# Ledger of designs, part 2: VHH binders against Mucin-19 (Muc19)

Target 1, 175 residues: Mucin-19 (Muc19), of Mus musculus (Mouse) (q6pze0r851to1025)
Amino acid sequence: STCHVYGEGHFRTFDGESYSFDGLCQYTFLEDYCGQENGTFRILIESVPCCENGLTCSRKVIVTFQDQNIILQDGKVTAVQTAESTDCRERSANLYSIHTVGLYLIVKLLNGIILIWDKYTKVSVILDPSWQNKVCGLCGNNNGDLKDDFTTRHSSVAAGALEFANSWKTSQECS

## First folded at step 1 (VHH)

Design b11 (framework vhh_7b18_3)
Fold by ESMFold2-Fast, scan of step 1:
Structure b11 (fold): chain B 175 residues (1-175), chain A 120 residues (1-120)
Amino acid sequence: as target 1 above (175 residues)
Amino acid sequence: QVQLVETGGGLVQPGGSLRLSCAASGFTFSDYAMGWARQVPGKGLEWVSYIGTAGDTEYQDSVKGRFTISRDNAKSTVYLQMNSLKPEDTAVYYCARVDYEYWSGYFDYWGQGTQVTVSS
């Protein structure tokens, strides 16, 4: 139903698996590409550490949808088109909306995905039920089975959280 | 060109039933949630029911247990089965496509509406 991460890398997947992973690189939180090129969206996360103590002070979120990047960082939202031809397509306002409810920033995507950010470390994603068994990433595969929630980028089932999470790293150059 | 066309309205006695249909065109129907809203004389516009892309449904409290929303993706059609109709259900009923830009379930395209009158 919902997936979230908060604090020092505390994750709960759509299928209810809990695990901890406190990586400092950029990771795929959720996507529908899953090793193919026919996907429609990606949600990427990156922990922003405190300067001195290495604790996670906030999370940066990048949503790639319909040739647009929606960036959530430093308590603010920035949207950038990724392709020149999108200037003549649907209005940007038709693809997503942004709302503030108390301390939360809510981004609703036209495809039925709701992203909730507390402007700090907590990121939550709510999926329309039509996305069952169509997604992958740190949030798991949303198939109702806990046994394969650690499905890696390479379509294998990891033995543990570290192997699982590191497979969703977006750059091999990051340590 | 997005179009929504409602049919099935009419005059019924209290306790009667009606089935409304909404034929959609101009977009990929299966990718959108759909809903029904009504314009009640003197009370303004109010949301009635919602159906998501996977068939999940929600209803306004005043119609729960009496109305049923459903969809047929092969026919690009959404339906509203209305049972145990009350005089308070008298309104113009609008089919609408759900706009995911708003968490309150705002609609971005509307049909022309169909009149439902419940009176003796």
Scores: ipSAE 0.000, ipTM 0.083, lowest interface PAE 16.3, mean pLDDT 75

Design b12 (framework vhh_7b18_3)
Fold by ESMFold2-Fast, scan of step 1:
Structure b12 (fold): chain B 175 residues (1-175), chain A 118 residues (1-118)
Amino acid sequence: as target 1 above (175 residues)
Amino acid sequence: QVQLVETGGGLVQPGGSLRLSCAASGFTFSSYEMGWARQVPGKGLEWVSYIYSGGSTEYQDSVKGRFTISRDNAKSTVYLQMNSLKPEDTAVYYCARGRYWGDSFDYWGQGTQVTVSS
């Protein structure tokens, strides 16, 4: 199952819903927290404008997986452990792998999630079938039902894309 | 190299049914949207149906309720089940691959003829 975003906020969810949303805030692209504290990962996106007219030149991607943050920004990848982990010997190099294939940066997580970034605006995520009906965010809930693709942060079904996407902002202070 | 091969066309009477199949090769089938378009005699190419990689479907208004698009990712095949066929459905039907990031098609099959007449 595959989800995409590209250009000026063109999205296609895992269940095949297409919509447009060109927000300037940080949003949850995909996660498994879904209203619970015991999730294992989160992928956040943020549009980076290049021009005074607000056109999106690139997307910043942040992957939080266990105690690590993987940041995709300015054509490069930076991996950072959380401040809570001060033990330099207890890093897990096997939790993910990073590959460069042509113009693409590919991040493969041990949990079966593959993230593909063209270093610009295009971000896609491919899920292992074991993730069916276990995820939420701008990519939808991956349950095979189109009617539930606009599931908000509050576990309701939005009537439209604007309400849906705005529910996935990571900060209420951003409009 | 990408190949799309349509089969299942033929002659059928009004009210009848046909099932078209499109065998795909040369790409990761499950990652792409697939669709059907038709060339009606005397008219241009018109879109018929679309199936997203996740399984959601869309139909042209004139075929809604009569046609059903489906896919079998294990067989790399997309299908078009056509019921309650009308003379206006007479056309060459083409299988097409949807562009990875968009809503347009980038590869097309050779087409299969469907004729609906009494």
Scores: ipSAE 0.000, ipTM 0.094, lowest interface PAE 18.6, mean pLDDT 75

Design b13 (framework vhh_7b18_3)
Fold by ESMFold2-Fast, scan of step 1:
Structure b13 (fold): chain B 175 residues (1-175), chain A 117 residues (1-117)
Amino acid sequence: as target 1 above (175 residues)
Amino acid sequence: QVQLVETGGGLVQPGGSLRLSCAASGFTFSRYAMGWARQVPGKGLEWVSYIDSGGSTEYQDSVKGRFTISRDNAKSTVYLQMNSLKPEDTAVYYCAKEWYDSGMDVWGQGTQVTVSS
């Protein structure tokens, strides 16, 4: 299954729902926590405006996996560094691999998740079939049913895209 | 509604040059990657080149050093400069929007390029 976001907040969920949402905060794009603390990963997104009128010039992606943070921004991938950066990088290499295919940057996580970034605004995520019914966030729940694609952080079904997307903000301080 | 219109094809002798243009409308051109693909007689579609929203390019091995892709965001147009053309480059060339590994978004109508003596 594949989920996308591109341009000025155009989303397509795993189950095929399309919607538009151009928020300026950090949002959970995809995760497996879904209201519990026994999850293993999070993919967060932020729109980066390029001028006063709020146009989205790029999208920043943060992947949290096995207590490592992988950051996609400014056309490149960087891992969170520690005081001993060599050990951190060696561990990160065991958890993911990075490929460049055409103009796209591809991050493959050991858990069967593939992240594709055009180094600008488009972000796509492809799930291994083993992730069916195990995920939540702006990409939907990947259960094959469009009726509950707007499942909020609070496990309710939103009436519309705005309520749905705002429920996935990572901070209540952001409007 | 997204539209892509290719122009610039024609008949050229081996070793000659052609410049293809693709005029885009119906979307914010500067935000999307663009590419060129070709349909060779007797073969399926073959990707030729890509250019992302930031201007980074990639080429099929068979055209590296001969073809150059470029874009003009002010004109919402992507170009393919084809030099040192060979008979094997004979094909219908298609402009494409926002290709990625899992597929492509939009195709144009195509423009015929024939390389023959």
Scores: ipSAE 0.000, ipTM 0.113, lowest interface PAE 17.4, mean pLDDT 73

Design b14 (framework vhh_7b18_3)
Fold by ESMFold2-Fast, scan of step 1:
Structure b14 (fold): chain B 175 residues (1-175), chain A 122 residues (1-122)
Amino acid sequence: as target 1 above (175 residues)
Amino acid sequence: QVQLVETGGGLVQPGGSLRLSCAASGFTFSTYDMGWARQVPGKGLEWVSYISSYGSTEYQDSVKGRFTISRDNAKSTVYLQMNSLKPEDTAVYYCARDLGYSEWYGEGMDVWGQGTQVTVSS
């Protein structure tokens, strides 16, 4: 399954729901925590309105995976350790791979998640089928049912895209 | 058991060359894509080069024209020839087996070696 966002906040979820939301805060694009402590990753997005014409010029992507933050920003990738790691073997097991294909930057995570970034506004995530019904966020829950794609952070179904997307802000202090 | 063992690291002066080898065991080497990654102080691990089971290669921009990846399926070994080495190339180099999530994007990496230290210093 594939989810993407592009341009001025045009989203398509894993289950095929399309919606528009042009927020300026940081949002949970995809995670497997879903209200619990036993999650393993988060993918966060932010719109960067740096273009002359006032459009979103790029998206910043932050991937938190097994004690690492992988930051996609300004056409490049930066990896930062988020927790203490004493084992060299453990650090290599948490590695991601980066490939460039034309204008696309592709980040492959060892957990079956592929992240594709055009170095501009388009961000896409491809999930291994094993992730069905195990994720949440702006990309939906990947359960094959479009009716509950607007599942909020609090496990309710939102009536509209604005309520849905705002529930996935990482900070309530951001407007 | 599936294993990758890197050799060939060492100390070399700027402008010098080194050839890294990665010996694979416990799987059908010829059917897998292989790659090299390096751990640079302060950045974590970064991908360096990739070679497909068909011999297609890809390189990180900072090493293009200087590094060459190759493989010898009869010996179950992948190589990284490093020329015109720079102090910035100082890192622990890791060999990895690539196992696919999608044919269009290659294979995802699932087996790693212990690494070999490369130091470029005068």
Scores: ipSAE 0.000, ipTM 0.084, lowest interface PAE 17.2, mean pLDDT 74

Design b15 (framework vhh_7b18_3)
Fold by ESMFold2-Fast, scan of step 1:
Structure b15 (fold): chain B 175 residues (1-175), chain A 122 residues (1-122)
Amino acid sequence: as target 1 above (175 residues)
Amino acid sequence: QVQLVETGGGLVQPGGSLRLSCAASGFTFSSYGMGWARQVPGKGLEWVSYIYSEGSTEYQDSVKGRFTISRDNAKSTVYLQMNSLKPEDTAVYYCAKDRYYDSEGWLPFDYWGQGTQVTVSS
């Protein structure tokens, strides 16, 4: 199933709901934590404005997977070790792969998630069917039911896109 | 070279049906979403329907329940089955290829067909 965002905050969820939200904070695009500690990944997005006119020139993407932070910004990818003090275990060498195909930058995660970035505003994520009803965030919950697509961080169903999207801010200090 | 060729337009009475076909070539058809848009007399271009690469569909409110979009990846063809046609459906219908993977139906498309005229009148 596929989810994406592009341009001035145009979203399409895995279950087929479309909405617009052009926030300037960092938001959870997709994760499997969903209020629990047993999660394995997060994908965060942030709109980068062209200047003070408010137009979105690009999106910064941060993927947290295992003990890695993979940052997609300024047309390039940077990987940073985060939870590295695992003195009892070795770091896996094959947690992800990166491909450049024409204008697209593709990140394939070992857990079967594919992230596609046009190096500008469009971000797409492809999930295999094993992720059905295991995810949450701005992409929806991938449960095959459009009625539940606006599920907030607090496990309620929002009445509108603004309430839904604001529930997925990663910092309450951002406005 | 990307090419989209529409067929199936014509004149039909109100309440009638038509099926539009769009034969695509020059790209990996199964990897891209496809859409239909129409140019309505007296109005601008409006989105009609969209089908994702995996087969999920979306419709403009005024055609929901009357129109069905489908695709045949083996034939690189997208279809629009139009039922219960109304005079308001009179337009030139365009097949369009999504610029990006599985784009939204109201998003810009990168390639368009030549268009096929659908006229609904008594």
Scores: ipSAE 0.000, ipTM 0.101, lowest interface PAE 17.6, mean pLDDT 75

Design b16 (framework vhh_7b18_3)
Fold by ESMFold2-Fast, scan of step 1:
Structure b16 (fold): chain B 175 residues (1-175), chain A 119 residues (1-119)
Amino acid sequence: as target 1 above (175 residues)
Amino acid sequence: QVQLVETGGGLVQPGGSLRLSCAASGFTFEDYAMGWARQVPGKGLEWVSYISWGGSTEYQDSVKGRFTISRDNAKSTVYLQMNSLKPEDTAVYYCARIHPYGTQEFDYWGQGTQVTVSS
């Protein structure tokens, strides 16, 4: 299934819910922590304004996966290790691959997640079927039922998109 | 049913300009990258330009600086503005939809429109 965001905060979740939310903070687009400490990845998004009217010109994407932070910004990818390791098992693991297809940057994670970025505002995520009902964030919970697509960080169902999206801010200090 | 319909081709003198349009139907236009390719008489098909869902563009070296690709998602239309046309730009121009995972993978093609650059 596919989730995407584009333009001025137009979202479509994995289960097919559409909503609009144009926030200026950093938000959890997708993760598998979902209130637990033993998650394996996070995908975070930030809107980057470049117009005088404050319109979203592009999106910055940050992927945290194992010991790496993969940053999609300014039309390019930067990968930074959060911890150093000389373990041959960790060193030999194929954690991710990056493909450029004309206008798209595609990041494939070893765990079956595909991230597609047009280098501007559109970000799409495609999940392996094994991720059904194991994820949360602005993309929804991928359980095949759109009734609970507005599941908040606190595992409740929000009445509207604003409450839902604000629950996925990564910092409460941001307005 | 996916359909791509090109218009705007014709005869133009060297140094002139033409604007090609491609009207798309049968799919969610805003979710796909679009492109233009051309077939020069007696030669193979060659890629001309791509445009992503968000509007980022890429061009073949031979047309860079002369051609501009753009899109209007409200009208489900992609355009190719061709300036400073040269005799070697004479070709049948095809509009195509591109699959997001495939390098230069075109799913569907239009019927083509003839562009002739001659005096």
Scores: ipSAE 0.000, ipTM 0.173, lowest interface PAE 13.9, mean pLDDT 77

Design b17 (framework vhh_7b18_3)
Fold by ESMFold2-Fast, scan of step 1:
Structure b17 (fold): chain B 175 residues (1-175), chain A 122 residues (1-122)
Amino acid sequence: as target 1 above (175 residues)
Amino acid sequence: QVQLVETGGGLVQPGGSLRLSCAASGFTFSDHYMGWARQVPGKGLEWVSYITSGGSTEYQDSVKGRFTISRDNAKSTVYLQMNSLKPEDTAVYYCARVTYEYGSGYTYFDYWGQGTQVTVSS
């Protein structure tokens, strides 16, 4: 299944729920931590305004995968190590492929996650079936049930999109 | 008993070319994806390219158009032709066996060689 965000914060979750949210902070788009410490990845997003009227010009995407940060910003991808490895030959967790297909930049992660970026506002994530009911964030929980797509960081179901999206903000000091 | 032995690294001028070779043994080479990864000082390990058992190739965007991966199944050898080398390509390059899990589509490196140093400087 596929999750998208595009334009002025238009989201479509894996389970097919649509909502709008145009916050300017960093938010968890997708992760497998879901309140636990045993997670393996996070995909974070930030809206970047281009005009004084506050319209979203582009999105920055940060993929945290083991000890790597993969940053999609300004039409580029950059990989930055967040922690040292004593034997890089055993770091298959750093394995990913990056492709350009037409107007899109595609990042394929070794864990079966495909990230597609138009280098501007549209970010899409495709999950293989093994990720069903194992993820959380702004993309929803990928369990096939729309009723709990607004599951917050605290494992409750939000009454609306604003409460839901704000629960996935990565820093409480951002506003 | 899986062994991957890289050769072809060395010192090259910016804009120059190098061809890396990796001789594989201890497994049925023709049945496996093969790839290259590199360790850039301060940036961690990153994949560079892989080639499937059928010959299809994938490249990291930063090397696309400059690097070409190929294989010779009769010699159990995978190659990386590196053109238009930049100082930022300076790294230890590792040959690796790549495993594709058919049910999940999961792809990962499971065995590495010892690495070969590539230094791009004037």
Scores: ipSAE 0.000, ipTM 0.083, lowest interface PAE 20.1, mean pLDDT 74

Design b18 (framework vhh_7b18_3)
Fold by ESMFold2-Fast, scan of step 1:
Structure b18 (fold): chain B 175 residues (1-175), chain A 118 residues (1-118)
Amino acid sequence: as target 1 above (175 residues)
Amino acid sequence: QVQLVETGGGLVQPGGSLRLSCAASGFTFSSYYMGWARQVPGKGLEWVSYIESGGSTEYQDSVKGRFTISRDNAKSTVYLQMNSLKPEDTAVYYCATDWGEYRSFDYWGQGTQVTVSS
């Protein structure tokens, strides 16, 4: 299954729902926490304006996996280790791989998740079938039923895209 | 009922120029990402360029500075202006929308042949 966002907030979920949302905050694109503390990863997105008019030129992507923060920003990728372990870079090589193919920068996580970034506004994520019904966020829940693709952070089904997307803000103080 | 029709391909000498056009119908063109991909003889499909609904563009490194993608939403058409053509640019060029990693392209045209030779 594939989910993507591109341009001025055009989303397509794993189950095929399409919607538009042009938020200026940081949002959970995909995670497996889903209200619990036993999750293993998060993929966060943030629109980066380029002009005085606030139009989106790029998206910043942050992947949190184990003790790694992988940041995709300004056309490049950086990985940040925890302050407690400078030797974790060797371990990180086994947790993910990075490839450049054509226009895209591809991050493959050991857990079967593939993240694709065009270095600008388009972000796509491909899930292994084992992740069915185990994820949440702006990409939906990957359960094969589009009726509940607007499942909020609070496990309710939103009436519209605005309520749905705003529930996935990572900071309640951002409007 | 999505249809994409490419035109403008042909035979050209190295260093020459061609302009490809792709006429789209059956969907709300202005809301969708549009792109160009090419299939080089003996190689796989290679993405060339894309343009978002908002006009932002991106290019494959091998064509940067030589190719320019643009769109005309009133005509539901996307263009690829190709300058300083090289023999390596010889390929069938495809117009595409709904560019995803899974299945690469959901909707694409029949393609137009570009041949660069002397």
Scores: ipSAE 0.000, ipTM 0.122, lowest interface PAE 16.3, mean pLDDT 73

Design b19 (framework vhh_7b18_3)
Fold by ESMFold2-Fast, scan of step 1:
Structure b19 (fold): chain B 175 residues (1-175), chain A 119 residues (1-119)
Amino acid sequence: as target 1 above (175 residues)
Amino acid sequence: QVQLVETGGGLVQPGGSLRLSCAASGFTFSDYGMGWARQVPGKGLEWVSYIYTGGSTEYQDSVKGRFTISRDNAKSTVYLQMNSLKPEDTAVYYCARDFSWYEGAFDIWGQGTQVTVSS
């Protein structure tokens, strides 16, 4: 199952729902917390505008997995520890791998999640089938049913894409 | 112009096998991921299997180990081999094209093929 976002906020969820949302804040693209404390990862996205007309030139991606933050920005990868430790840095090498294939940057997480970035606006996530019904965010809930793809952070079903996407903002102060 | 045509459906007894084929035309087949979805009577549409352009595959838990998706880019065809069929697999099966990596094109669906598993 694959989820994509590209261009000026064109999304396609794991269950096949398409919608458009052109927000400039940081949003939860995919996570397994889903209102619980016992989650293991988050993938966050931000649109990076061009100078003229606010067109989206690229997307910044932040992957939080265990105690590691992986930041994809300006065509580059920066790995940042959430805990200050040299030992933690060595442990993080076993949690994920990074590959460059042509113009694509690929991050494989040990938990069966593959993140693909074209270094511009397109971000894709591929899930191992074991993640069915275990995720939430802008990519939907991966349950095979289009009816509840607009499930908000509050576990309700939004009437439209704007309400749905705004529920996945990481900061309520951003508009 | 873009078209998907499914064949291979039919009636089979529990424990039997069927192979579905989906012939694609009107686009560069090798540039697109392809999938199968089904609609069980009285239930919503559900994804069955997916195959990426590079050949990697994914399956729903209910069919994992029994179904195999494959593709033949030279023939512009995607296949679903269904083994150990159960009455619960009775459904209309649809072939679907995912959109390309660089374009926001709409998805294309086939007309569907009926699979009935009964004694």
Scores: ipSAE 0.000, ipTM 0.103, lowest interface PAE 16.2, mean pLDDT 74

Design q01 (framework vhh_7qbe_3)
Fold by ESMFold2-Fast, scan of step 1:
Structure q01 (fold): chain B 175 residues (1-175), chain A 121 residues (1-121)
Amino acid sequence: as target 1 above (175 residues)
Amino acid sequence: QLQLVESGGGLVQAGGSLRLSCTASGRTYAMGWFRQGPGKEREFVASISWSGGSTYYADSVKGRFTISRDNAKNTLYLQMNSLKSEDTAVYYCAADSYEYWGSLPEEYDYWGKGTRVTVSS
């Protein structure tokens, strides 16, 4: 299953729904928390404007996984530990791998998620089949049913794309 | 402090057109139009993102009204076509402090004092 966002907020969800949304804040692109505290990852996106008129030049991507923040910004990737730890155990050694293929940066997470970034506006996520019906966010819920793709942060179905997308805004990052 | 000033309201015949403008005294992000008819609560009409790339419309105006903006002039517009008697209301310009352009009036921080639109049969 693949989800994309590119350009001026053109989205295509895992279940094939297309919509447009060009918000300037930080939004949850994909997560498995879905209103609960028992989740394991988040992928957040921000549109970066290049002109005074606010047109999108690039996207910043933040992946939170296993107490790590992986930041894709300005054509590069940076990983930062979210919690201080001196633990060098085998479990923390191989959480992700990074590949450069042509103009793309590819981040493969241990949990079966592949993130592809063109270093500009296009962000794509490919999910392992084990993630069916376990995710939420701007990419939809990956359940094979288009009717539920506009599922909000509070587990209700939005009537339109704007209310849907606004429900996935992270409140502290708006500028 | 931010001030919003609406203009362009007036009397128009059913089936006619009218263009409303709203000028902001400073920087705005997402903006919207709301209206309040006689004896009714304030209702959502349309909203637009800062870039102008995303718009949202109430079902009652979809296909008839067009929201747009000119950020260089700090001005928001509402082009109203195929006007109906039910469109008679005071129209309010609203602005959010950030990038909220949904339908909930309580989420908008700044409001103009409104411009009256009367649609006669």
Scores: ipSAE 0.000, ipTM 0.116, lowest interface PAE 17.5, mean pLDDT 76

Design q02 (framework vhh_7qbe_3)
Fold by ESMFold2-Fast, scan of step 1:
Structure q02 (fold): chain B 175 residues (1-175), chain A 118 residues (1-118)
Amino acid sequence: as target 1 above (175 residues)
Amino acid sequence: QLQLVESGGGLVQAGGSLRLSCTASGFTYAMGWFRQGPGKEREFVASISGSGGSTYYADSVKGRFTISRDNAKNTLYLQMNSLKSEDTAVYYCAARDWYESLSEYDYWGKGTRVTVSS
């Protein structure tokens, strides 16, 4: 299944819920931590304004996977090793791959997650079936049940999109 | 702003053991230990990924030191065994803020002193 965000915060979750939220902070788009220590990845998004009215002209995407931070920003990909590796060659070969197809930048992670970015506002993530019921964030929980797509960081079901999205801010210092 | 507080330093005999702790005021991504001995430059000791799934050690401490973390407590540990006089140093905890993930460590503690007497 697929989740995406585009334009001024138009979201569609894995389970098919659509909502609008145009926040200016950093948000957890998708992760498998879900209140647990033993997570393996995070995908974060930030809206980048380009106009006086704060209209979103692009999105920055940060992928944290294994010992890598993969940053999608300003039409470019930057990958950063976060810890010293005893075997950099073996690790690098199997962590992820990057492809450009037409307008899209595609990042495939070894864990079966595919991230697609149009280098502007549209970000999509595709999960293989093994990720059902294992994820959380702005993309929902991928459990096939529409009723709990607004599951907050605190494991409650939000009454609306604003409460839901605000629960996935990475910093409470940001409004 | 993220704060890191180290504890557990002290005086220990050569061949002994000591466990250092570092508590963070909030979420951290990768964390590590660095040390600076008398008259030496600051050097890397060990690091651990955000999940705890990957650990890395300086050659001088491999087999003797073990890095671990408890993310529920926002706490990093360094178990030091078979201590040598060369391990005498101020030990610093370092962390990356996943919000601002760079190749360098963004946050540092004030350090805790470890003295190994022979």
Scores: ipSAE 0.000, ipTM 0.108, lowest interface PAE 17.5, mean pLDDT 75

Design q03 (framework vhh_7qbe_3)
Fold by ESMFold2-Fast, scan of step 1:
Structure q03 (fold): chain B 175 residues (1-175), chain A 118 residues (1-118)
Amino acid sequence: as target 1 above (175 residues)
Amino acid sequence: QLQLVESGGGLVQAGGSLRLSCTASGFTYYMGWFRQGPGKEREFVASISSSGGSTYYADSVKGRFTISRDNAKNTLYLQMNSLKSEDTAVYYCAADLGWYEPSEYDYWGKGTRVTVSS
């Protein structure tokens, strides 16, 4: 199952729903928290305008997994330690791997999530089948049913893409 | 457990500039600057999201102050230009470990004093 966004907010969810949303705020692309505090990862996205017209020329991506934050911006990757309790250096080894292939940056997480970034606007995420029915966000819920892919942060089904996407904003201060 | 350490405060002449820094002991989602002037309550100055793409400023500092961050260093910055006597205050760094912009921040630094003369 694969989800992606590219260009001016052209999305395709894991279950095959397509929609357009051209927001400039930060949004939850994918997570497994889904209204609970027992989650294990988050992927956030943000469109970066490149010119006076405000056209999106790149996307910033933040991946939080275990005690690591992996930040993709300006064509490069930065990994930042978030652990508070212990030096997890040996445990963090093998939690993820980063590969560059031509124009693509690939982040493979040990938990079966693969993130592919073209270093600009296109972000794709591939999930292992074990993640069926366990995720939420702009990528949908990966449950094999197109009818409920517009599930909002409030666990309701949105009437349209704008309501759906706006429910996944991370800040009300961003218009 | 999260610790914040501010630096860069000092005495500066009106119209001058200062850059404040705040280093966190770990990564944070939202960070912000607040200030408290003599005899005043603490007020919001600026905030920034984890990626740096969402920023919010108090109307009194828009166009003069710029908030930014370097996540590789877990460091928050506040570039203050065209300083006014009204900007005299103790400036506090604030952070949250949550994924949404907080209405109240849970982690605070000790503050760094900025005095704008004349």
Scores: ipSAE 0.000, ipTM 0.191, lowest interface PAE 14.7, mean pLDDT 78

